# Designs tried in a protein design chat: VHH binders against q84jc2. Part 110

Target 1, 232 residues: q84jc2
Amino acid sequence: MSKMRNLVEEKFLEFYESWVIQLELYLHQLLIAHNNNTMSETELRHLISKLTTHHKAYYTAKWAAIREDVLAFFGSVWLNPLENACSWLTGWKPSMVFRMVDRLRKSRVVLVEAQVKKLEELRVKTKFDEQKIEREMERYQVAMADRKMVELARLGCHVGGESVMVVEAAVRGLSMGLEKMVKAADCVRLKTLKGILDILTPPQCVEFLAAAATFQVQLRRWGNRRHYVTHS
Below, E stands for the ipSAE of ESMFold2; O stands for the ipSAE of OpenDDE; V2 stands for 0.75 times the mean of E and O plus 0.25 times the DockQ between their complexes.

## First folded at step 7 (VHH)

Design p16 (framework vhh_8fcz_2)
Fold by ESMFold2-Fast, scan of step 7:
Structure p16 (fold): chain B 232 residues (1-232), chain A 125 residues (1-125)
Amino acid sequence: as target 1 above (232 residues)
Amino acid sequence: QVQLVESGGGLVQPGGSLRLSCAASGFTFSNYYMNWVRQPPGKGLEWVSGINYDSSYTTYADSVEGRFTIIRDNDKKMVYLQMTSLKTEDTAVYYCARSPDELYALFESGYMDVEGQGTQVTVSS
């Protein structure tokens, strides 16, 4: 493994561990807000803004890291095996957040018909965007296989520094294509998250964000129990 | 010192095409993500499309995806918007805007403040 690849993984591991700790603190605040009916709309919007900013910080750090080493995000060292098994194109599958939205139908703050319609429209659009990205990944995999076969054939016909240069160029091209696709998938995630938050009222946003954060935190804890020996 | 000058707007019939241009000066163009945003009559600004520093990544609002194409030329310090299959709801003043990254486009109304006068696009029969 090269030094550069190791450094990207180390930097993002440090970032992600801190990011998850802060997510747990925000989850605590969301749960307090959800159980406290005295918080004003302004106070709820402020808390929602903190979560939105926190997610933006994640994607800012991720996009900087994938520019250096996108492959670090496929089978990430900062994620346990269970978290990695649940990943779709280096992150959560956008349509899965609508399962979190289903909890709102049983909440104290019920969805009105206009919200249900808008959420259904967003769900359909999100599913369409997911399928579009999946087709893009399929095309990428086919192109990668064809390119690799051609490059291997060419490498067999050449000796010396030119062969090394050709391989380096091909690897760079593959990484750039994969980075573009990961960013496209992240854009679907961000559009879906923003869309849901724009449709929901502040109390509903708090409940939704609490459900999403709870699932993320619990999935990590379940996987860590399997990966690491519990010291109690 | 920073200038963004939009041009290429006009009157066009539904189903028609237009190419908008934006000439940038007064900043390091290749350091900025570039966006097109529009303001329909009597409404707020709506983000339309974005392109990263080296053109390796482009994004579009759902309302224009498949119909519009954003292009940049770093040597000429230009960004373009190729619009096809225009609809009456595309009628707006179009502005180009710089931003540090695409996350601004997705979460913060997605762009830096518009700096130019804009270019009017009117789609009507």
Scores: ipSAE 0.005, ipTM 0.340, lowest interface PAE 10.0, mean pLDDT 81

Design p17 (framework vhh_8fcz_2)
Fold by ESMFold2-Fast, scan of step 7:
Structure p17 (fold): chain B 232 residues (1-232), chain A 125 residues (1-125)
Amino acid sequence: as target 1 above (232 residues)
Amino acid sequence: QVQLVESGGGLVQPGGSLRLSCAASGFTFSNYYMNWVRQPPGKGLEWVSGISSDSSYTTYADSVEGRFTIIRDNDKKMVYLQMTSLKTEDTAVYYCARSPDELYALFESGYMDVEGQGTQVTVSS
């Protein structure tokens, strides 16, 4: 469609397309390292570092963008409808990433009991942090359905210079609340990712990162097929 | 000139409570991830707690989780550490420290060098 994009949407679309292309290149390197066992431990650590740097670059760009327009990240123009439907607070749900970890238990790469214990402790902590954010999100939605929405609607009916300023201030307050929640969710994502990588050995990190990147890339490809997203 | 001034320490009995304060000046406080770090007698620095620039995220060392609460007031340029159920093992000099950026704080659990004299917390009967 001919939907007008704001500057934030245009800039982040350009960034994201380049970021995904680079993610696919890193995924190829991860798959070679995992399947062919062609890299030393030092080379594996360097590859893992490239991936963590790549994810840090995403959050650097995202946090700058949400400061200007957090709503661009809800129903993002750079994501297809399937990717948007699978989002939890503008990204992957932190607890769901442990499904990739569970595959490590079932594959060629065997986790030792000390790692299993640390991963379970991390899973519990991640779920606790996630639930805190979900409670804030529920309170935010209830508050919008209550007094704040009634007041915004009432003020909007009395269109005038002073009323417009009050409505604009309230809308900015709502956007700032969403910014805070999105950033909290991203902090949980980053800490969960870091925690997993700290527990795993370099070969296990490569397998985990390959699984995560594969899922992200596949979800994008599935959603880009017309038959999945435009079925009548 | 960057300055972090810790206060609120003292002698307290096991099971007691203390509230530590950190007053920040000389930098844009609201842009920085802030940390509490402690040094027990005869040991190295130990990270205790951290809070994101906008208070959206807080994190704690396992040894203090559920007992300590980190709070910040960006208007007053203050960081607080509310300590409850204090143990003898909590005896230390407590420092506040900023992180260079939030990604460094989240991925490295990192903070800049401790700048002040700190505040002494002694938990004993």
Scores: ipSAE 0.401, ipTM 0.749, lowest interface PAE 2.7, mean pLDDT 85

Design p18 (framework vhh_8fcz_2)
Fold by ESMFold2-Fast, scan of step 7:
Structure p18 (fold): chain B 232 residues (1-232), chain A 125 residues (1-125)
Amino acid sequence: as target 1 above (232 residues)
Amino acid sequence: QVQLVESGGGLVQPGGSLRLSCAASGFTFSNYYMNWVRQPPGKGLEWVSGIDSDSSYTTYADSVEGRFTIIRDNDKKMVYLQMTSLKTEDTAVYYCARSPDELYALFESGYMDVEGQGTQVTVSS
């Protein structure tokens, strides 16, 4: 109200631009490490740690921001339309990364049978966790359309302090429900990422992280180019 | 001063059950994510399970999913771990640990501070 109603959006836009620039710098380091087989296991683990810390920084900033305004993350202003179209509950769909893992089967460092089995088990569990969250989101959307919510919307059309307070409490409840669902989805993302990295060797982790970062960076570039055609 | 006191461990046969308890004091319990972590003989700390401040969400390590249940009681300042279908691999000292959020539980489990003495769980025939 005093400055801007979307202060959370402005702050996170600034954060996200910097975060993506740093991701692109890490991607460059990952590609160098992948192409040059000269790095020690200690050096590879250090690089992997930089990437995991970078992703943790993203979720730390995101969870602080959604506490203030979770709706900013649905149709985000810091993402182009293609990035938004590819989002599942405010971020990447966890099971999608197994497509990138499947590409590793054709790499120079072949996955052993035990790793393939563990990755398949993780994929199945990730899909199960996604479905649980999707059912919760469906229940949330149904609850928003029930008669009590419609009555609260009608109350919002009347002038008065009591009406305003009741509507504000309902909106706060809706935001808290979405925040919990977004955190649950992010938890599945983090468990999936950690699970993959725990199963893979350091060279395989570097290749996987390079593939994931490449896709994220390219999706942003593709969406920015397409925006000129669809919205100019 | 922060205190976490674990209890309920013991000797149990494979396939058996145990219920662990953690009594918390010295901090605002309802503001913290609560975890169970374990240390097998000769190994580092392994995160087992976590529960959000209001019990709205629980998480489990893949190795214990479907066998263990984490519960909290904010009024009593207690966290519990109900363990079923115990395996020899579950043998460890179990610790209760607080964290600011779920991110610490998932990424920093090996570096979580344990405040108490823990409770020994031994699964052996």
Scores: ipSAE 0.005, ipTM 0.371, lowest interface PAE 9.8, mean pLDDT 82

Design p19 (framework vhh_8fcz_2; at its last look DockQ between E and O 0.62; V2 from the best seeds 0.00; counts 0 for: pae E 2.7 > 2)
Fold by ESMFold2-Fast, scan of step 7:
Structure p19 (fold): chain B 232 residues (1-232), chain A 125 residues (1-125)
Amino acid sequence: as target 1 above (232 residues)
Amino acid sequence: QVQLVESGGGLVQPGGSLRLSCAASGFTFSNYYMNWVRQPPGKGLEWVSGITSDSSYTTYADSVEGRFTIIRDNDKKMVYLQMTSLKTEDTAVYYCARSPDELYALFESGYMDVEGQGTQVTVSS
């Protein structure tokens, strides 16, 4: 339903705008903590917990929304065109965060050999999980094309209520397939984020989260500049 | 009445295979993240594997990755653990367990609110 789709988009737009404002406030706190070496380990862990809780809130809202209208997340109205162009299966590409982790190796606080090995193991596993999802997306695209052609042919031949029910069931099946795929991608994101935070020390976690949030906020600002907006 | 009932345990030789089953009742099974956990003799609980409510994602402990496969059937309200290449270190009581929040289970691994009665797996020559 167009009405249900519109309501999901409106509600998530409102949620996302508030979520980004709070992310920017947390980014400010992360940058202060990173630039100030006086914070205790307990204080750093508390800040890291605020960020992880904030990201969990995003996925809680997202999974509720995709259950109602997963298509809202393909070409999202709450994201600018640049953010949408940089998306991989409705969000950040999990392996991309290892580029941010690589910046930590150039930082004053050096990663120990054990951390480097665990991060490489996690990177390999993350890429493997990405490839599995990409193969599933390819299968889905083939299946969607075949199913769409069959249903279009059937719709052209039938006008009764039974044909409407069959089309609705097929569309529901397609949406469920996409929802499952988006959830798989989000699970890889969550596991990758958790893995990195488990390997890093609290100061390194703060630096990593600051780098990730900075990139997310900056990408949004770049895309929101007047010269990037088609309709100014 | 929330209930989880495991079966399929037994004595098996090293390198052998077993399939564990877990029958769920008393709750909307298709809404919950499900886990397999184990307790070796004289040791604490060890998380083994997990599966999302819709089978979109599965995860495994490093010690079992590549050897164990977790599967669920929402219509039958069942979770399975297919175990291959079994080692003596796999000897344990295996429990099926439900996670109260799927998102937190994925992020924090092993966050569970209900466990079954257990089924014993003994790997010995």
Scores: ipSAE 0.675, ipTM 0.860, lowest interface PAE 1.4, mean pLDDT 86
Fold by ESMFold2, look of step 8:
Structure p19 (fold): chain B 232 residues (1-232), chain A 125 residues (1-125)
Amino acid sequence: as target 1 above (232 residues)
Amino acid sequence: QVQLVESGGGLVQPGGSLRLSCAASGFTFSNYYMNWVRQPPGKGLEWVSGITSDSSYTTYADSVEGRFTIIRDNDKKMVYLQMTSLKTEDTAVYYCARSPDELYALFESGYMDVEGQGTQVTVSS
């Protein structure tokens, strides 16, 4: 039984579906570039710029939407259950991207020692920021639970406008705190992505972006296959 | 008219602390990513630190990481830079600056407007 969709969810669902289709088109371009050693550095940089612009467009739309309804991004209607299950604070977990870099390094991508050192520094910084957000989330959950218990006790003795105002203030406070944590997580994602692209050479960036887009597209296709049965 | 007014600079010994302030007016302060930038003697502008519109995320240049803290107060339209463990290399004129777009600021730290007069920080024994 489907959850009723509000206006924010409906608008973002339409946006996201279009955004993913365009990501798939860029993935095809990345795969062609990956297999074509005759592409110029200028052509590679142009393609990398298209991908970074596409990702920035996603966050532009997301940050506008979370201002109106951050809760829509927890268990999103535009994601299948597998995609939602893999989410960390409404998106991919920043530290997990380094596993993708590690896998590429073992298989296809050769990194010089200077790059390895810079990637390790970035991994440590990313993990530190990630852990800081996790600790803040834990503190927030405890604080909200304590306030919730007090509010439930107060509601047991009143029927009136003050009880409604206390509940409304608590919900507003929860949403505002979640919005900040989601945005912080997105900032860590963006800085980690930027950091990786700055360390890698243009051909290596194409490899990384292709792997990342492939993972995202396959996660969506895999999750959708479980939901639908198609004949052929 | 956009206005950014820096203050709080001064002369301090190495290892000392200072707190810089930036008062903002003439724009919707709570919508903007804010930065601290500095110009050391004989050098160009150097980005120091940035903070998102809602304080959800802060960033720092490697040279100041762990020593400087950027803070904002959207109600008062203020940005602060708490500096500790100051070094002679921190001697500079410090400016605050807004970025035209938060996402652009996270990707390209050099796209910002330096509009204030700055505040001089001198670290000397």
Scores: ipSAE 0.440, ipTM 0.772, lowest interface PAE 2.7, mean pLDDT 83
Fold by OpenDDE, look of step 8:
Structure p19 (fold): chain B 232 residues (1-232), chain A 125 residues (1-125)
Amino acid sequence: as target 1 above (232 residues)
Amino acid sequence: QVQLVESGGGLVQPGGSLRLSCAASGFTFSNYYMNWVRQPPGKGLEWVSGITSDSSYTTYADSVEGRFTIIRDNDKKMVYLQMTSLKTEDTAVYYCARSPDELYALFESGYMDVEGQGTQVTVSS
């Protein structure tokens, strides 16, 4: 049986497919820049800015979509099962990106002591923020069995158009908490990303962004091959 | 015709509290992410705090987290900054600033445009 998609899912699926295509193009540019040590700092900063803008566009679209239906993002039909399995509150786990940073440290990239210290501070902060979000999520999940959910269950036992409308209203009310949590998680993601980019030099930023984009693109490719899923 | 008018600043002793207010007009307030930024003497602008359009999320600079609280009232088109446990390093002109979009501050914190005159906060013993 195929999963029925709502309008929010369909629209975001289309958006995401286009967004990923553009990401792949940027990845290509990042890789060229990474392998070409002759690019000027201005050129590198411009490339970094393009990527930053691209990511901002994603979250702008996402936040617009979650206002309509946040639940769509807890299924994320635009992602394959592997991508979904690696998702933390509808996106990448913020602390994960430090793996890319660690990779930089083990490569030809030389981080000065001041950078290393700042990155470690950021790592600690990011983990604390993640834990805070997780605790809030746990609280919300426990609260799901409150009066609103009970009322939803009761109403769900009745057949009729009016009952359906009331149930939908109740579901929307319950979804508001999820929306807040998703936004909070996204803010942690973006703060973490910004923090890393502020610590790294332009060449280091390019390498980091290339690694991050590579991971995202490859994860999608691996997942698609594994599950025989075609996206676009 | 966009106007942001800050108020509530003053002289306070270390450890004291102060509440800043910002009155917004000339734009659809409820559509914007609102921020507080500050400019310490001899330094550039520093991002302090932000709040989403629907107050669903608040965020703070590490230097003020746990001490400051940002609140907004969309009906009154007001944004507030409750400051507690003030330190001498909190001395600055404080500005209210809107972000071009709800996510702008997350990427461009510290580089926001100031549209108001600001309010002076001085923390001194």
Scores: ipSAE 0.130, ipTM 0.583, lowest interface PAE 2.5, mean pLDDT 87
ESMFold2 (binder alone), look of step 8: mean pLDDT 82; pTM 0.854

Design p2 (framework vhh_8fcz_2)
Fold by ESMFold2-Fast, scan of step 7:
Structure p2 (fold): chain B 232 residues (1-232), chain A 125 residues (1-125)
Amino acid sequence: as target 1 above (232 residues)
Amino acid sequence: QVQLVESGGGLVQPGGSLRLSCAASGFTFSNYYMNWVRQPPGKGLEWVSGINSDSSYTEYADSVEGRFTIIRDNDKKMVYLQMTSLKTEDTAVYYCARSPDELYALFESGYMDVEGQGTQVTVSS
């Protein structure tokens, strides 16, 4: 009765659990760095590099996994229902991170006018890139519905071995289209993250990364601790 | 034996169009993020456009957004730059360039591990 996990789901679940544990350790280091103003710029840059490497490792593993089974990322078994509910195209919505950046205005290290201008320019570009992907996804959803109906109709014709080929072709076409959409979204995520880190000073980068990691870790904890009574 | 060969440059009037081509050989082209960069006379290198391995993501410098289109054909191992509404400021040697890997391209943009010989584009009346 329970949904069986495929190899991609099992492998990525194992990866993700380890990845989140390491993220929590990095978050601890970011919070220590944020509260300790004696760290050198070199030490802060080294810590920021550890976080960026950690995020790159996530996308390396994710892109390998989506090549095998992109559908595993739509309703992921390694995410709780709250995490899944908060996802935009299998991950965080790029423009939402600018709300975390706005908190830096109330931090110990204040943003200068030039940084505010660059962040606003990046925010506008990020929203524009999001809208392009959303329009592509809308077109893809219409195409998916059309293809699915056509392939089901062909299958109903009972054309021997061709019916298996038609089903395989339809599934592959849907998966390939979704893989491209997910990769496009991930590219916008990576470019947005890089853009923010390039604009911010090392202390501001530490504060931003700490805020982002805190939100991710807390969202997971909130979802895991809530018990919803479901009625059949 | 990794090689990038650009072609399609020439003289064109302001407002004109031109298509640049880049032929790749000696590596698995379909695995790499590809870029167009340019060097105007007497100035440094300027990044123009980039495209990821499967064409799902493209990006452009603000100066060319809406005027240039980057395209790739993995079967032919080709990258193209379609240029429209050309301005005198677009005059430069254009280079096709490969990034070390796709994630590096997206996160460490500005470093290219392979560049071609270049093709001259001159926009003049």
Scores: ipSAE 0.654, ipTM 0.851, lowest interface PAE 1.5, mean pLDDT 86

Design p20 (framework vhh_8fcz_2)
Fold by ESMFold2-Fast, scan of step 7:
Structure p20 (fold): chain B 232 residues (1-232), chain A 125 residues (1-125)
Amino acid sequence: as target 1 above (232 residues)
Amino acid sequence: QVQLVESGGGLVQPGGSLRLSCAASGFTFSNYYMNWVRQPPGKGLEWVSGINSESSYTTYADSVEGRFTIIRDNDKKMVYLQMTSLKTEDTAVYYCARSPDELYALFESGYMDVEGQGTQVTVSS
């Protein structure tokens, strides 16, 4: 329930705003590339590399931040309420990117059968990895209600002394558990993204990345618009 | 200074089990993504499995998924490969390898060169 931002939240807010501005600039380049069928494979690979480097910068910053304060990523202050509502373990749900891949089937740059097979195999594996993490999250939430945690919560209602230290140790343990789950989810995200990019040709990669960036940018704009508009 | 020493290989029948060990020294083990890689007779290196620094994420080659389990112990600076339902196709020299960093391991799918002589696994009837 804190209304004030801590240092981790302030630093990541500044980082994220700049990161999104750069994402919009890359999206513009992706859309130009998608509409220009004369770009060389080298030029397309260079643009794809810019996007993958941009995403790696995000996870570098995120993992440094969650090491300091993982709870900052649950109900994040740098995300609007719509972006927060659409989050799965502090980020995009990995299997949802296959909806962007499905759009490629209706595109001018048609997927060949070998790609379709590999993408379906990757989709099944991604969903399986998601389900494993969801089961771990359920066990974590249930463990919060066990007798020992309930007793620690009672002790936390008392001010000072040994009780405060015991509660602080428990909170650290909870935070470490959340950090491990968030990092596992991010590993699935990165492997899913890498897997898709390895299966697709450079023109298909550009179209996929453009679709993903468009959705991310539009979701932010839709949420910011709702927050801004008064309903009086 | 960096050393990775593999052990635990041997002769085993198809359907059998084996546990490989890798002892790490000369670097901050808990900061690195760790891999198992194998080289079948007359073939190139094939990536088998990986584990992140916190043991919260593991990944496997399609050929071994469901049969192999990668485990690490950061206190002991060890990574293990528990192999079950072994097939003749699993015959190879097995190596332990570190990735340059976790993002490189996940996004570039790369690892550093193998360090030691590896450990020989032979699956025969």
Scores: ipSAE 0.627, ipTM 0.854, lowest interface PAE 1.5, mean pLDDT 87

Design p21 (framework vhh_8fcz_2)
Fold by ESMFold2-Fast, scan of step 7:
Structure p21 (fold): chain B 232 residues (1-232), chain A 125 residues (1-125)
Amino acid sequence: as target 1 above (232 residues)
Amino acid sequence: QVQLVESGGGLVQPGGSLRLSCAASGFTFSNYYMNWVRQPPGKGLEWVSGINSDGSYTTYADSVEGRFTIIRDNDKKMVYLQMTSLKTEDTAVYYCARSPDELYALFESGYMDVEGQGTQVTVSS
C-alpha cells in the first residue's frame, strides 16, 4: 500500500543522507592518506576496512528496503535527477569502475604485470555477469507486455473481487522479479569491489577508493547545485 | 535442528557428467547464501561454487568455471551442482555449506563449517 511504500522511501532517505555525509568524511581521510604518504600499512588497511564496512552497511539497508518496496529504488527520491540518470539497476554499473582502475595505470602508480592480468580477468568476468543481468531485464520487460499481462491489466480496469486478487498476485510477482535483478546487480557490485581490493596493494586501494568516492560525491554535488537551486 | 544432506556422487569417466544434490532442513533456506565445497584426496577444503539466497547470482572457482552450474530450488529447499566435462582433478568429497550471511559470502568468500557427511565423486579412466 501507499502508506507502507512512503515509509520505506522516508526511512531510506534519512539513512542515505547520513550515509553520504559519512562517505564524505571517509573521502577526506582517504585523500589525506593518499597525498601525505604518512600512514603505515596497518593504518591504511584499517582505513580500507572502514570503507568496506561502510559499503556493506549500505547494502544491508538497501536489501532490507527492497524486500519491502523495490520500486522505491527506481527513480529514487533520495537521489537527484543526475544521480538517477547515471544509475544502472539502482546503482553504479560494475564494469565502469574499471575506468577508475585504468586511471591508476596512467598515473605515477605502478601496477605489476600480475595485477594487470588479474584485473583484466575480473573485468571480463564482471562484464559477463552484467550481460547476464541485462538479458534477464530484457526478458522481464518483454514479459511485462505479453498477452497474459495485457489481459490482467484489462481485468484490473473492470474491478471485481476475484480480479483484484489475481491482479495483486501478478503485481507481487513482478516486484519479486525486480528484487531478484537488483539483488543480482548488487552481488556483482560487491564481488567486483572485493575483487579489485584483493588485487591492489593498500596504497593502491586507498587511491582507488578515493577516486570512486570522489566521483560519487561530486556527481551528487553537481546534480544538487543544478537541480535544487533557482535556475534562470 | 539444522541439517544438510548431500547425494548424487559416484564413479564417472573423464569427460562425463554428474548432478549433486543437497537437501536442507531446520532453517529458513531461502535466507541463506549456499556453497559447494570439496576436499580432494590429501588436500584441504576447496571452495567450488556459491549461489545467493534467491538464486539470481552465482559464482564459481576458476578451476570449474564453464563446466559446473549451481542451481537452487527454494520451494524444495534444495541446492544442486551440475557437473560436466569432469576431470580427474575433480575427484573429491563434495560438501554443501551455508554462509553466515550474504555479505560475508560475497566479501569474505566465507562459509560455515561443512554440515553434511558429503558425497564422494571419483573421476577415473
Scores: ipSAE 0.577, ipTM 0.823, lowest interface PAE 1.7, mean pLDDT 85

Design p22 (framework vhh_8fcz_2)
Fold by ESMFold2-Fast, scan of step 7:
Structure p22 (fold): chain B 232 residues (1-232), chain A 125 residues (1-125)
Amino acid sequence: as target 1 above (232 residues)
Amino acid sequence: QVQLVESGGGLVQPGGSLRLSCAASGFTFSNYYMNWVRQPPGKGLEWVSGINSDDSYTTYADSVEGRFTIIRDNDKKMVYLQMTSLKTEDTAVYYCARSPDELYALFESGYMDVEGQGTQVTVSS
């Protein structure tokens, strides 16, 4: 299992490092587009499409990896401690996206009333889905400490073929439960992201994606400071 | 080869309940995101509900949220739609439709063309 675990972590680390480098390049393009009034709607839609394709590539790679080792995504080696501390079920918390939209609204995004209404409806739906997953995670955590799990742990301390098989089956069940919760959370993330992009105009989408990518890139840079030698 | 067979429709009074069934064959059902879509008389197809491949995530159109429940059974290769508090506006031919994965379903807002004949739901007194 450790060999398989190490291989999944190595492959995803390599993928994630290149994925973040490309995200920074796209962020540069988004910032140029945001400050440039000469770009056509077709050009803006093409840029938005590049970002959405990039995010889809992330989830394609992630779901392949969690199928092999979901635990690699809890306390990930490719994320620094700050990034890990800010994670909710192995990724961004869906409701946090609306705080980014609210910040943009106060800065330079002119949202019409119909958009505000649709964003509020999406926020309510997103929070409902998020809360449902949180209740499932709470049940999972409670189940880890229940009498059945304690007794299975005791069985695992003894020599025996059949008790070993029962414990192994329980551990596989726990991993499958985590995989389902992570996938559910990712589905909420994708639905929320798509919903926001469908409500916003192309210039607003560019500004939103630029803000989101800026936060992600800066969070990584802030956390990575702890890995550098500090002189004065 | 690929088949989706819908059943369980019928005439029901407003406020009533129905359970629709969709039997899948000819493909690896457990790999696909599944959807229910409907076509009201004289109108186009409307997406109703979706369920991901491992049953960990469900979505609903605003018009049916809280009234309909989508369920899947990968061992039986079935997807169901439990409908409660039915309204005259729910009158339609109901179809099930697959999406190759969650990305296609959620980000492309996509489902493949309806493959079955559908099942008629009529809500009237």
Scores: ipSAE 0.634, ipTM 0.846, lowest interface PAE 1.4, mean pLDDT 86

